# Miniprotein binders against q96jn8r1131to1294, part 19

Target 1, 164 residues: q96jn8r1131to1294
Amino acid sequence: TLEFLENHGKNILLSNGNRTATRVASYNQGIVVINQPLVPQLLVQVRIDFLNRQWTSSLVLGVITCAPERLNFPASACALKRAAWLLRGRGVFHNGLKICEKFGPNLDTCPEGTILGLRLDSSGGLHLHVNGVDQGVAVPDVPQPCHALVDLYGQCEQVTIVNP

## First folded at step 14 (miniprotein)

Design W62
Fold by OpenDDE base, look of step 14:
Structure W62 (fold): chain B 164 residues (1-164), chain A 83 residues (1-83)
Amino acid sequence: as target 1 above (164 residues)
Amino acid sequence: SKEEDLFKEAEEFAKLALEMLERGDYMYAAEYYLLAAEEALEAGNPELAFEYARKAIELAKKSGNEEFLEEAKELLKKIKKEL
């Protein structure tokens, strides 16, 4: 069963069998990691449950290749300077640095109810799915094992893992 | 060298901070300047680190995140010891 790990950002409250993450304070400290590593053809999806419009920006999606159980999470995903590939807005980031300016839809403007997915293909390419639509390869070769990461940042205050 | 790489990373984070400022995002801008400050300090450039940290503090105040503000202030203290 896909769940968020107990090791998470300070402002996160897990519920619903650890399948729902809620950021209960401020706009950051909201990183969560999904327990099972991504393997080829496994589609991991989260739904944006609630957006708080008092903040700017929104959730970050990505993967980490370090052991998530022992990771000391920074306040936001942008500060992950190793073993991290992230999707934020329309950009792709690797270890904190931007490696792609425009990819897929703008995550900052996804409304509540949007279902976002991550999937590795057989070649190690990381795909973004939006409402069931494959947006293509965001990262062409992701080291394995890797774990899906969600940063509940800014407007995004709640997400839930959903089945495909 | 390692220091050169760190310096380059500091500059990259500062660029990202500016990008965030351009869209009025003080939250990320503050965070990126803090990152830039950390990298600059580690690169052996406390003067540059100081500049970035001050910017981070300024923007942190605008974002209203007290915890982050304290973090930035603590970094500034560390930087000042190297000046």
Scores: ipSAE 0.867, ipTM 0.935, lowest interface PAE 0.6, mean pLDDT 96
Fold by OpenDDE base, fold request of step 16:
Structure W62 (fold): chain B 164 residues (1-164), chain A 83 residues (1-83)
Amino acid sequence: as target 1 above (164 residues)
Amino acid sequence: SKEEDLFKEAEEFAKLALEMLERGDYMYAAEYYLLAAEEALEAGNPELAFEYARKAIELAKKSGNEEFLEEAKELLKKIKKEL
């Protein structure tokens, strides 16, 4: 089954069989990684459970191609300088740098209850899904194996892995 | 060269910091300036690193992140040793 790995940001508390991640302090140190690698046609989805409006920005969603079990997580996903492709706001980032200005909906404005998904197509393209709607290819030719990553940043304080 | 690449990355992080400031996001702005400072220092430009670190500290105070503030201050100490 899909679960968050025990190796996670220091402000994260896992619950619900490691399917729910809650950031319990500050606005950062909230990175989690899903245990199973992405394979073609596997749709991995998380639901935004709780937003704290006292903060700015929101969750980051993406993939890493390094071994997640031994990864030393930085305070936020923006500081991942290798093997990382991230969706933040409307931008796409690779190893900390912005590679696309505007893609899909603004993740910073997604309300509670929004279901966000990641899926690899047969060509290695990484797709973003929002409430079941395919937003298209965010990142082409993602190296495999790769793991889905969620950074519970800013407003986003809780997410849960959900079935498609 | 490696130093040139690091310098360019520092500038890119600083640009991202400015973008965050434009939308009033002091949290990410502080983090990006800290990254910029780290890269600038490694690039052998302590003067530029100093500027970025100071900005990170200022913005950390605005964001209210004490842990981050201490991290930025520690980096500033390292930078000052190379000035």
Scores: ipSAE 0.869, ipTM 0.936, lowest interface PAE 0.6, mean pLDDT 96
Fold by ESMFold2, look of step 14:
Structure W62 (fold): chain B 164 residues (1-164), chain A 83 residues (1-83)
Amino acid sequence: as target 1 above (164 residues)
Amino acid sequence: SKEEDLFKEAEEFAKLALEMLERGDYMYAAEYYLLAAEEALEAGNPELAFEYARKAIELAKKSGNEEFLEEAKELLKKIKKEL
């Protein structure tokens, strides 16, 4: 089954059989990774459980293409300068740098209860799903294997892996 | 060249910092300025790195994140050795 990997940001507490991640301090140090790589038939989904609107920005969602089990995560996903493709706000980022100004919804405004999904298509395209609706290809050619990542940043204090 | 690429990346991070500052997100602004400083130093431009690190420290004081502030101060110390 899908779980958050034991190697995670230092402000994360895993619960619910490692299917729920909670940021228990500060605004950062909240990176978590799903314990299995993406494959075309796999839809990885997380539900936003808890938001604190005190903060301006919210979670980051995306993939890394290096092995996550022993990776030293930075404090925030924005500092992932290699092997990373991330969605933040409405932007798409590769290795920390913006490559697309506007894709899908603004993640900073997604309310509690929103279900966000990631999957690869057969061509290596990374798709974002929002509440079951495919938003299209965010990144056209992601190297494989890759692993789904969530950064519980700012507003986002808790997410839970949900089954399709 | 590698130095030209790193310099351009530093400028892009600084641009992202300004975008976050415009939104009032001082925490992201500080983090992006710190990234800009790191790239500028790696590009062999310690004077630009110093400018970016000073900005990161200024903004980090607004966040209250003492660990990040100490990280930024440590980078500034490293940059000063290259001036």
Scores: ipSAE 0.790, ipTM 0.900, lowest interface PAE 0.9, mean pLDDT 92
Fold by ESMFold2, fold request of step 16:
Structure W62 (fold): chain B 164 residues (1-164), chain A 83 residues (1-83)
Amino acid sequence: as target 1 above (164 residues)
Amino acid sequence: SKEEDLFKEAEEFAKLALEMLERGDYMYAAEYYLLAAEEALEAGNPELAFEYARKAIELAKKSGNEEFLEEAKELLKKIKKEL
């Protein structure tokens, strides 16, 4: 079963059989990683459970292409300068740098209850799903193996892994 | 060249910092300025790195995040040695 990995940001508390991640302090140190690599046609989904609207920006969603079990996470996913492909706001980022200005919805405005999904297609393209709807290919050829990553940043204080 | 590429990356991080500052996201703005400072220093431009690091520190003081502030101050100390 899909769970958040025990190696996570220092402000994260895992619960619900490690399927729920809560940021319990500050605005950052909230990186979590899904314990299984993405494989073609596996859909990993998280629900936004709790937002604090006092912050401007919200969660980051994406993948890392290095082994996550012993990785020393930075405070925020924006500082992942290697092996990272991330969605923030409407931007797509590779190793911290923007490679696409607008893809999919603005993650900073997704309300509580939104279900965000990631999957690889047969060509290694990374797809974003929003409330069950495929938004298309965010990144056309992601190296494998890769793991789904969520940064509970700013507004986003809790997410839960849910079934597709 | 490698230095030219690093300088371009520093400029991109600074641009991201400005975007976040325009949105009023001082936390992301500080984080992006720190990344810009790191890249500018590696590009061999410690004067620009100093300016970016100072901006990161100023914005970080608004967050109360002592860990980040200490990281930024450590980088500033390293930059000063290269001036």
Scores: ipSAE 0.782, ipTM 0.901, lowest interface PAE 0.9, mean pLDDT 92
Fold by ESMFold2, fold request of step 16:
Formats: sequence, C-alpha cells, structure tokens
Structure W62 (fold): chain B 164 residues (1-164), chain A 83 residues (1-83)
Amino acid sequence: as target 1 above (164 residues)
Amino acid sequence: SKEEDLFKEAEEFAKLALEMLERGDYMYAAEYYLLAAEEALEAGNPELAFEYARKAIELAKKSGNEEFLEEAKELLKKIKKEL
C-alpha cells in the first residue's frame, strides 16, 4: 500500500512501516513523498499527529512531476523551483511562486487530528480534501505522472498516512 | 528574455519575503530572500542579488538557524566576486 519513500528530507525519521514521518530536528529539512504516483482513483490522506505551535507556519502539501526516488530535496518545499505545485497557508504555488492568494482552509491553523487528502480528478485537476470534505480544484491541470509531497515544516512534527 | 523573466521572479520572491516578515515568520522571510538573491544573480544583476542576500543574512540571525546563516553567507561571498 501507500508508504513514504526512503528518499526524504534529512530531518525525517520514518516509522510504522514507513507510513509515519516525524521531523526530529530544527524547523525544516522535512520533505516526504508518497511512494506511488497519483491516479484519479487514488486518494492520498495524511493525518496531522503532532504540532509545535512555537513556529509560525505549518506543513505544505502538493505534488511534483520529477521522479522522486533520487531527487535531491531542498531544505524547504518553497525552494522547489521546477515541476512543483504546492498548497501553503491559504495560497497555491507553482514552482515557488504564488498563483492563487486563497484556496481552502489556512493550513497554518489546521489542528492535530486533521486529515488532509490529495486526489486528481479525471481532467488532471488537483483536489484538496479536509477531514473527508472536497475543497475543490486547487490546480486545474497537473501533468501526470505526479507524486504527492508533504513538507513537515515548522509547526508540523509528525504525519501518518491513513486509509480513506 | 530569460534574464528579464529571472529578474521578475526575483522580485516576486522578495515580495513573498516581505509578506512573511509582516507575519513575523523570519524563517520563511529569510528563505524567500535567499531565493530572490539566487534568481537575481542568475539574471545577471549581482547588485540586486547582494541586497537580497544581505536581507536574508539579517533575518537568518533572528531565526537562530546557523546552518542556513552559513549558506546565506556563502552565497553573499559568491555574489561579491561578481560585483
């Protein structure tokens, strides 16, 4: 089933059969990627397990279209300047630059226990789900194959892959 | 041109840095200024890259991340060689 790839940010430890990712140092170096590309029938969900509110910003969700197995990840997903579409705070970003000021909830305020999901629709639109509720199309035409990514940034210290 | 596009991207990263600074997120602010400096240098504008790198260093000192601060200082040294 779904697992986090062994290729991840250097501050990440994987556990629970590679279904749980924990950031064990600092505030960054926490990028993880799901081991299978998104396809329209696949809903990838992670639960926010632990937050540390001393940090201002929280996790980032998104997709990359580069092959993730040997990619050299930057310290933070904001530095992915190519082939990346990300949701951070309330913004949507393409290759590091903001393309939408507000979409869905503010990820920086999601509490522990929140389940966040990513799914492609039949047109290649990227959907965000929050606690099972579809928030609509964040990105209308993501190329395939693409790979789901989580950056355990700042507040977010642990996430676990959960089944829909 | 590619240089003009890179220059515009540098300005957008600097705008993002200012947004994060207004929120008090010095860590993202420093990271966005470092990205702005990298883009400005690639655009062939080392004077602007210098300004952005100095801002990244200033903010990195507030965040306390010594590894990032060293990275920003290395970029500043690289920029100075192209001034």
Scores: ipSAE 0.760, ipTM 0.891, lowest interface PAE 1.0, mean pLDDT 92
Fold by OpenDDE base, fold request of step 16:
Structure W62 (fold): chain B 164 residues (1-164), chain A 83 residues (1-83)
Amino acid sequence: as target 1 above (164 residues)
Amino acid sequence: SKEEDLFKEAEEFAKLALEMLERGDYMYAAEYYLLAAEEALEAGNPELAFEYARKAIELAKKSGNEEFLEEAKELLKKIKKEL
């Protein structure tokens, strides 16, 4: 069963059998990691449950290749300077730096109810799915094993892992 | 060199900060300036680190995140010891 790990950002409260993450304070300290590593053909999906529009920006979605159980999470995913590939807005980031300016839909403008997914293909390419539609390869040749990461940042205050 | 790479990384974070400012995002702007300050300090440029940290603090006050503000102030103290 896919769940969020107990090791998470300090402003996160887990519920629903650790399938729901809620940021209960401020706009950051909201990083969570999914327990099972991504393997080829496994589609991991989260649904945006609640947006607080008093803030700017929204969730960050990506993968990490370090051991998530022992990771000391920074306040925001943008501060992950190693072993991290992230999707934010329309950009793709690697270890904190932008490597692509325009990819797929803008995550900052996804409404509540949007289902976002990550999947590795047989070549190690990381695909983004939006409401069941494959947006293509966001990051080619991602090291394995890797874990899906969600940063509940800014507007995004709650997400839930959903089945494909 | 390692220092040169760190300096370049600091500059990249500062650029990201400016991009965030252009869209009115003081939260990320503050965070990126803090990252820039950290990298500049590691690069052996405490003067530049000081400038970035100052900007981070200024913007942190606008975001209303006291915890982050304190983190930025702590970094500033560390930077001052290297000046």
Scores: ipSAE 0.870, ipTM 0.936, lowest interface PAE 0.6, mean pLDDT 96

Design W64
Fold by OpenDDE base, fold request of step 16:
Structure W64 (fold): chain B 164 residues (1-164), chain A 83 residues (1-83)
Amino acid sequence: as target 1 above (164 residues)
Amino acid sequence: SKEEDLFKEAEEFAKLALEMLERGDYMYAAEYYLLAAEEALEAGNPELAFEYARKAIELAKKSGNEEFLKEAEELLEKIKEEL
């Protein structure tokens, strides 16, 4: 089954069989990684459970191609300098740098209850899904194996892995 | 060279910091300036690193993240050793 790994940001508390991640302090140190690697046609989805409006920005979604079990997580996903492709706001980032200005909906404005998904197609393209709607290819030719990553940043304080 | 690449990365992080400031996001702005400072220091430019670190500290105070503030101040002290 899909679960968050025990190796996670220091402000994260896992619950619900490691399917729910809650950031319990500050606005950062909230990175989690899903245990199973992404394979073609596997749709991995998380639901935004709780937003704290006292903060700015929101969750980051993406993938890493390094071994997640031994990864030393930085305070936020923006500081991942290798093997990382991230979706933040409307931008796409690779190893900390912006590679696309505008893609899909603004993740910073997604309300509670929004279901966000990641899926690899047969060509290695990484797709973003929002409430079941395929937003298209965010990142082409993602190296495999790769793991889905969620950074519970800013407003986003809780997410849960959900079935498609 | 490696130093040139690091310098360019520092500038890119600083640009990202400015973008965050434009939307009033002091949280990410502080983090990006800290990254910029780290890269600038490694690039052998302690003067530039110093400027970025100071900005990170200022913004950390605005964002209210004391843990981050401490990290930024520690970096500033390291930078001062190379000035």
Scores: ipSAE 0.868, ipTM 0.936, lowest interface PAE 0.6, mean pLDDT 96
Fold by ESMFold2, look of step 14:
Structure W64 (fold): chain B 164 residues (1-164), chain A 83 residues (1-83)
Amino acid sequence: as target 1 above (164 residues)
Amino acid sequence: SKEEDLFKEAEEFAKLALEMLERGDYMYAAEYYLLAAEEALEAGNPELAFEYARKAIELAKKSGNEEFLKEAEELLEKIKEEL
């Protein structure tokens, strides 16, 4: 079963059988990682449960290709300078640097109740799903193994893992 | 060279900081300036690293994140050792 790893950002509280992550302080220190690596048939989905719109930016979604159990998480996913492919706002980032200005919808405007999904295709391409709709390939040929990552940044204060 | 690559990465982080500042996101702007400072220092340009770290500190004060501010100030002191 899919759960968030116990190794997470210091402002995260896990609940609901480790399927719900809540950022309980500040605006950062909210990185969580899904316990199972992505495989081509696995769709990892999280629902945005709670947003605080006083912040400008919202959650980051993506993958890491290094072992997550011992990773020393930075305060924010933007500081992952290796082994990371991230979606933030409308941009795609590799190791902290922007590689695409516009892919899919703007994550900073997704409302509460939005279900966001990550999936690898048979070629190793990383797909974003929004409310069940495939947005296409965000990142071609992601190295495996990789784990899905969510940074409960800014607006995003709670997400829950949901089944497709 | 490696120094030239690191310097270019520092400039890219500074561009991201400016983008976030333009959007009014002082939190990301400060974090990106701190990343730019780290890269500039690693590139052997402590003068540029100092300027980026000062910008990160000023933006951190606007965001109110004291833990980040302490981290940025510690980097600034490290940079001063190489000026």
Scores: ipSAE 0.790, ipTM 0.900, lowest interface PAE 0.9, mean pLDDT 92
Fold by ESMFold2, fold request of step 16:
Structure W64 (fold): chain B 164 residues (1-164), chain A 83 residues (1-83)
Amino acid sequence: as target 1 above (164 residues)
Amino acid sequence: SKEEDLFKEAEEFAKLALEMLERGDYMYAAEYYLLAAEEALEAGNPELAFEYARKAIELAKKSGNEEFLKEAEELLEKIKEEL
């Protein structure tokens, strides 16, 4: 089954059979990675369980294309300068740099209960789903293998892996 | 050249820091200034790296994140050695 890896940000506590990640301190050190690489038929979904609207920005969602089990994660996903394709706010980022100004909804405004999904299409395109609705291709050709990543940043204090 | 590319990346991170400041996200602004400082230093521009690192430190003090502040101050000391 899909689980968050034991290798995660310092402020993360895993629970619910490693399907729930909670950031228990501060605003960062909240990177988690899904244990199974994405394949075209796999839809990885997480539900936003808890938000603290006192912070301005919220979670980051995306993929890393390097082996995650022993990676030394930075404090925040924005500092992933290699092998990373990330969605933050309305932007798409590759290795920390913005490559698309607007894609899909603004992740910083997604409420508690929102279900966010990632999948690859047959050409390696990365798709975002929001509450079951495909938002289209965020990144046209992601190298494989890649793993889904969530950074429980700022507002986002808890997410849970859910089935499609 | 490699240095020109790194300098452009530093400018992009600084632009992202300013965008986050404009939105009132001082935590991300500090993190992006630290990234800008790192790239500027690698690009061989320690004067610019110093400016960015000082901005990151100032914003980090507002956050109360001691671990990030220590990281930013360590980078600043490295930059001072190359000035």
Scores: ipSAE 0.806, ipTM 0.912, lowest interface PAE 0.8, mean pLDDT 93
Fold by ESMFold2, fold request of step 16:
Structure W64 (fold): chain B 164 residues (1-164), chain A 83 residues (1-83)
Amino acid sequence: as target 1 above (164 residues)
Amino acid sequence: SKEEDLFKEAEEFAKLALEMLERGDYMYAAEYYLLAAEEALEAGNPELAFEYARKAIELAKKSGNEEFLKEAEELLEKIKEEL
């Protein structure tokens, strides 16, 4: 079953059988990683449970292509300068640098209850799903194996892994 | 060269910092300026790294994140050794 890894950001509390992640302090230190690599048949979905609108930016979604179990995470996903492909706001980022200005919806405006999904297609393309709707290919050829990552940044204080 | 590539990355992080600052996101602005400082220092430009680190510290004081501020101040001290 899909769970968040015990190796996570310092401000994360895992609950609900490690399927719910809560950021319990500050605005960062909220990186969590799904325990199994993405494979073409796997849709990883998280629901935004709780937002704090005092912050400007919200969660980051993406993948890391290095082994996550013992990785030293930075405070924020923006500082992942290697092996990382991330969606933040409307942008797509590779190793911390923006490679696409506008893809899909603005993640900073997704309300509580939004279900966000990540999957690989057969060509290694990374797809974003929003409330069941495929937004297309964000990253055309992600190295495998890779793991889904969520950074509970800023507004985003809680997410839960949900089944398709 | 590696130094020229690192300098380009420092400039890109600084651009990201300015974008976030324009949105009023002081936390991301500080984080991107710190990344810019790290890359500028590795590129062999400690004067530019100093400027970026100073900006990161200014913005970090607005956030109240003491752990980030400590990290940024440590980088600034390292940069000063290279000036």
Scores: ipSAE 0.813, ipTM 0.914, lowest interface PAE 0.8, mean pLDDT 93
Fold by OpenDDE base, look of step 14:
Structure W64 (fold): chain B 164 residues (1-164), chain A 83 residues (1-83)
Amino acid sequence: as target 1 above (164 residues)
Amino acid sequence: SKEEDLFKEAEEFAKLALEMLERGDYMYAAEYYLLAAEEALEAGNPELAFEYARKAIELAKKSGNEEFLKEAEELLEKIKEEL
């Protein structure tokens, strides 16, 4: 069963069998990691449950290749300077640095109810799915094992893991 | 060298901070300047680190995140020790 790990950002409250993450304070400290590593053809999806428009920006999606159980999470995903590939807005980031300016839809403007997915293909390419639509390869070769990461940042205050 | 790489990273984070400022995102801008400050400090450039940290603090105040502000101020104090 896909769940968020107990090791998470300080402002996160897990519920619903650890399948729902809620950021209960401020706009950051909201990083969560999904327990099972991504393997080829496994589609991991989260739904944006609630947005708080008082903040700017929104959730970050990505993967980490370090052991998530022992990771000391920074306040936001942008500060992950190793073993991290992230999707934020329309950009792709690796270890904190931007490696792609425009990819897929703008995550900052996804409305509540949007279902976002991550999937590795057989070649190690990381795909973004939006409402069931494959947006293509965001990262061409992701080291394995890797774990899906969600940063509940800014407007995004709650997400839930959903089945494909 | 390692220091050169760190300096370059600091500059990259500062660039990202500016990008965030351009869209009025003081939250990420503050965070990126803090990152830039950390990298600059580690690169052996406390003067540059000081500048970035001050910017982070200024923007943190605008964002209203007290915890982050505290972190930035603590970094500033560390930087001052190296000046």
Scores: ipSAE 0.867, ipTM 0.935, lowest interface PAE 0.6, mean pLDDT 96
Fold by OpenDDE base, fold request of step 16:
Structure W64 (fold): chain B 164 residues (1-164), chain A 83 residues (1-83)
Amino acid sequence: as target 1 above (164 residues)
Amino acid sequence: SKEEDLFKEAEEFAKLALEMLERGDYMYAAEYYLLAAEEALEAGNPELAFEYARKAIELAKKSGNEEFLKEAEELLEKIKEEL
């Protein structure tokens, strides 16, 4: 069963059998990691449950290749300077730096109810799915094993892992 | 060199901070300036680190995140020790 790990950002509360993450304070300290590593053909999906429009920006979605159980999470995903590939807005980031300006839809403008997914293909390419539609390869040749990461940042205050 | 790479990384974070400011995002702008300050300090440029940290603090006050503000101020104090 896919769940969020107990090791998470300090402003996160887990519920619903650790399938729901809620950021209960401020706009950051909201990083969570999914327990099972991504393997080829496994589609991991989260649904945006609640947006707080008093803030700017929204969730970050990506993968990490370090051991998530022992990771000391920074306040936000942008501060992950190693072993991290992230999707934010329309950009792709690697270890904190932008490597692509425009990819797929703008995550900052996804409404509540949007289902976002990550999947590795047989070549190690990381695909983004939006409401069941494959947006293509966001990051080619991602090291394995890797874990899906969600940063509940800014507007995004709650997400839930959903089945494909 | 390692220091040169760190300096370049600091500059990249500062650029990201400016991009965030252009869209009115003081939260990420503050965070990127803090990252820039950290990298500049590691690069052996405490003067530049000081300027970035100062900007981070200024913007942090606008966001209202006291915990982040504290972190930025602690870094500033660390930078001052290297000046």
Scores: ipSAE 0.868, ipTM 0.935, lowest interface PAE 0.6, mean pLDDT 96

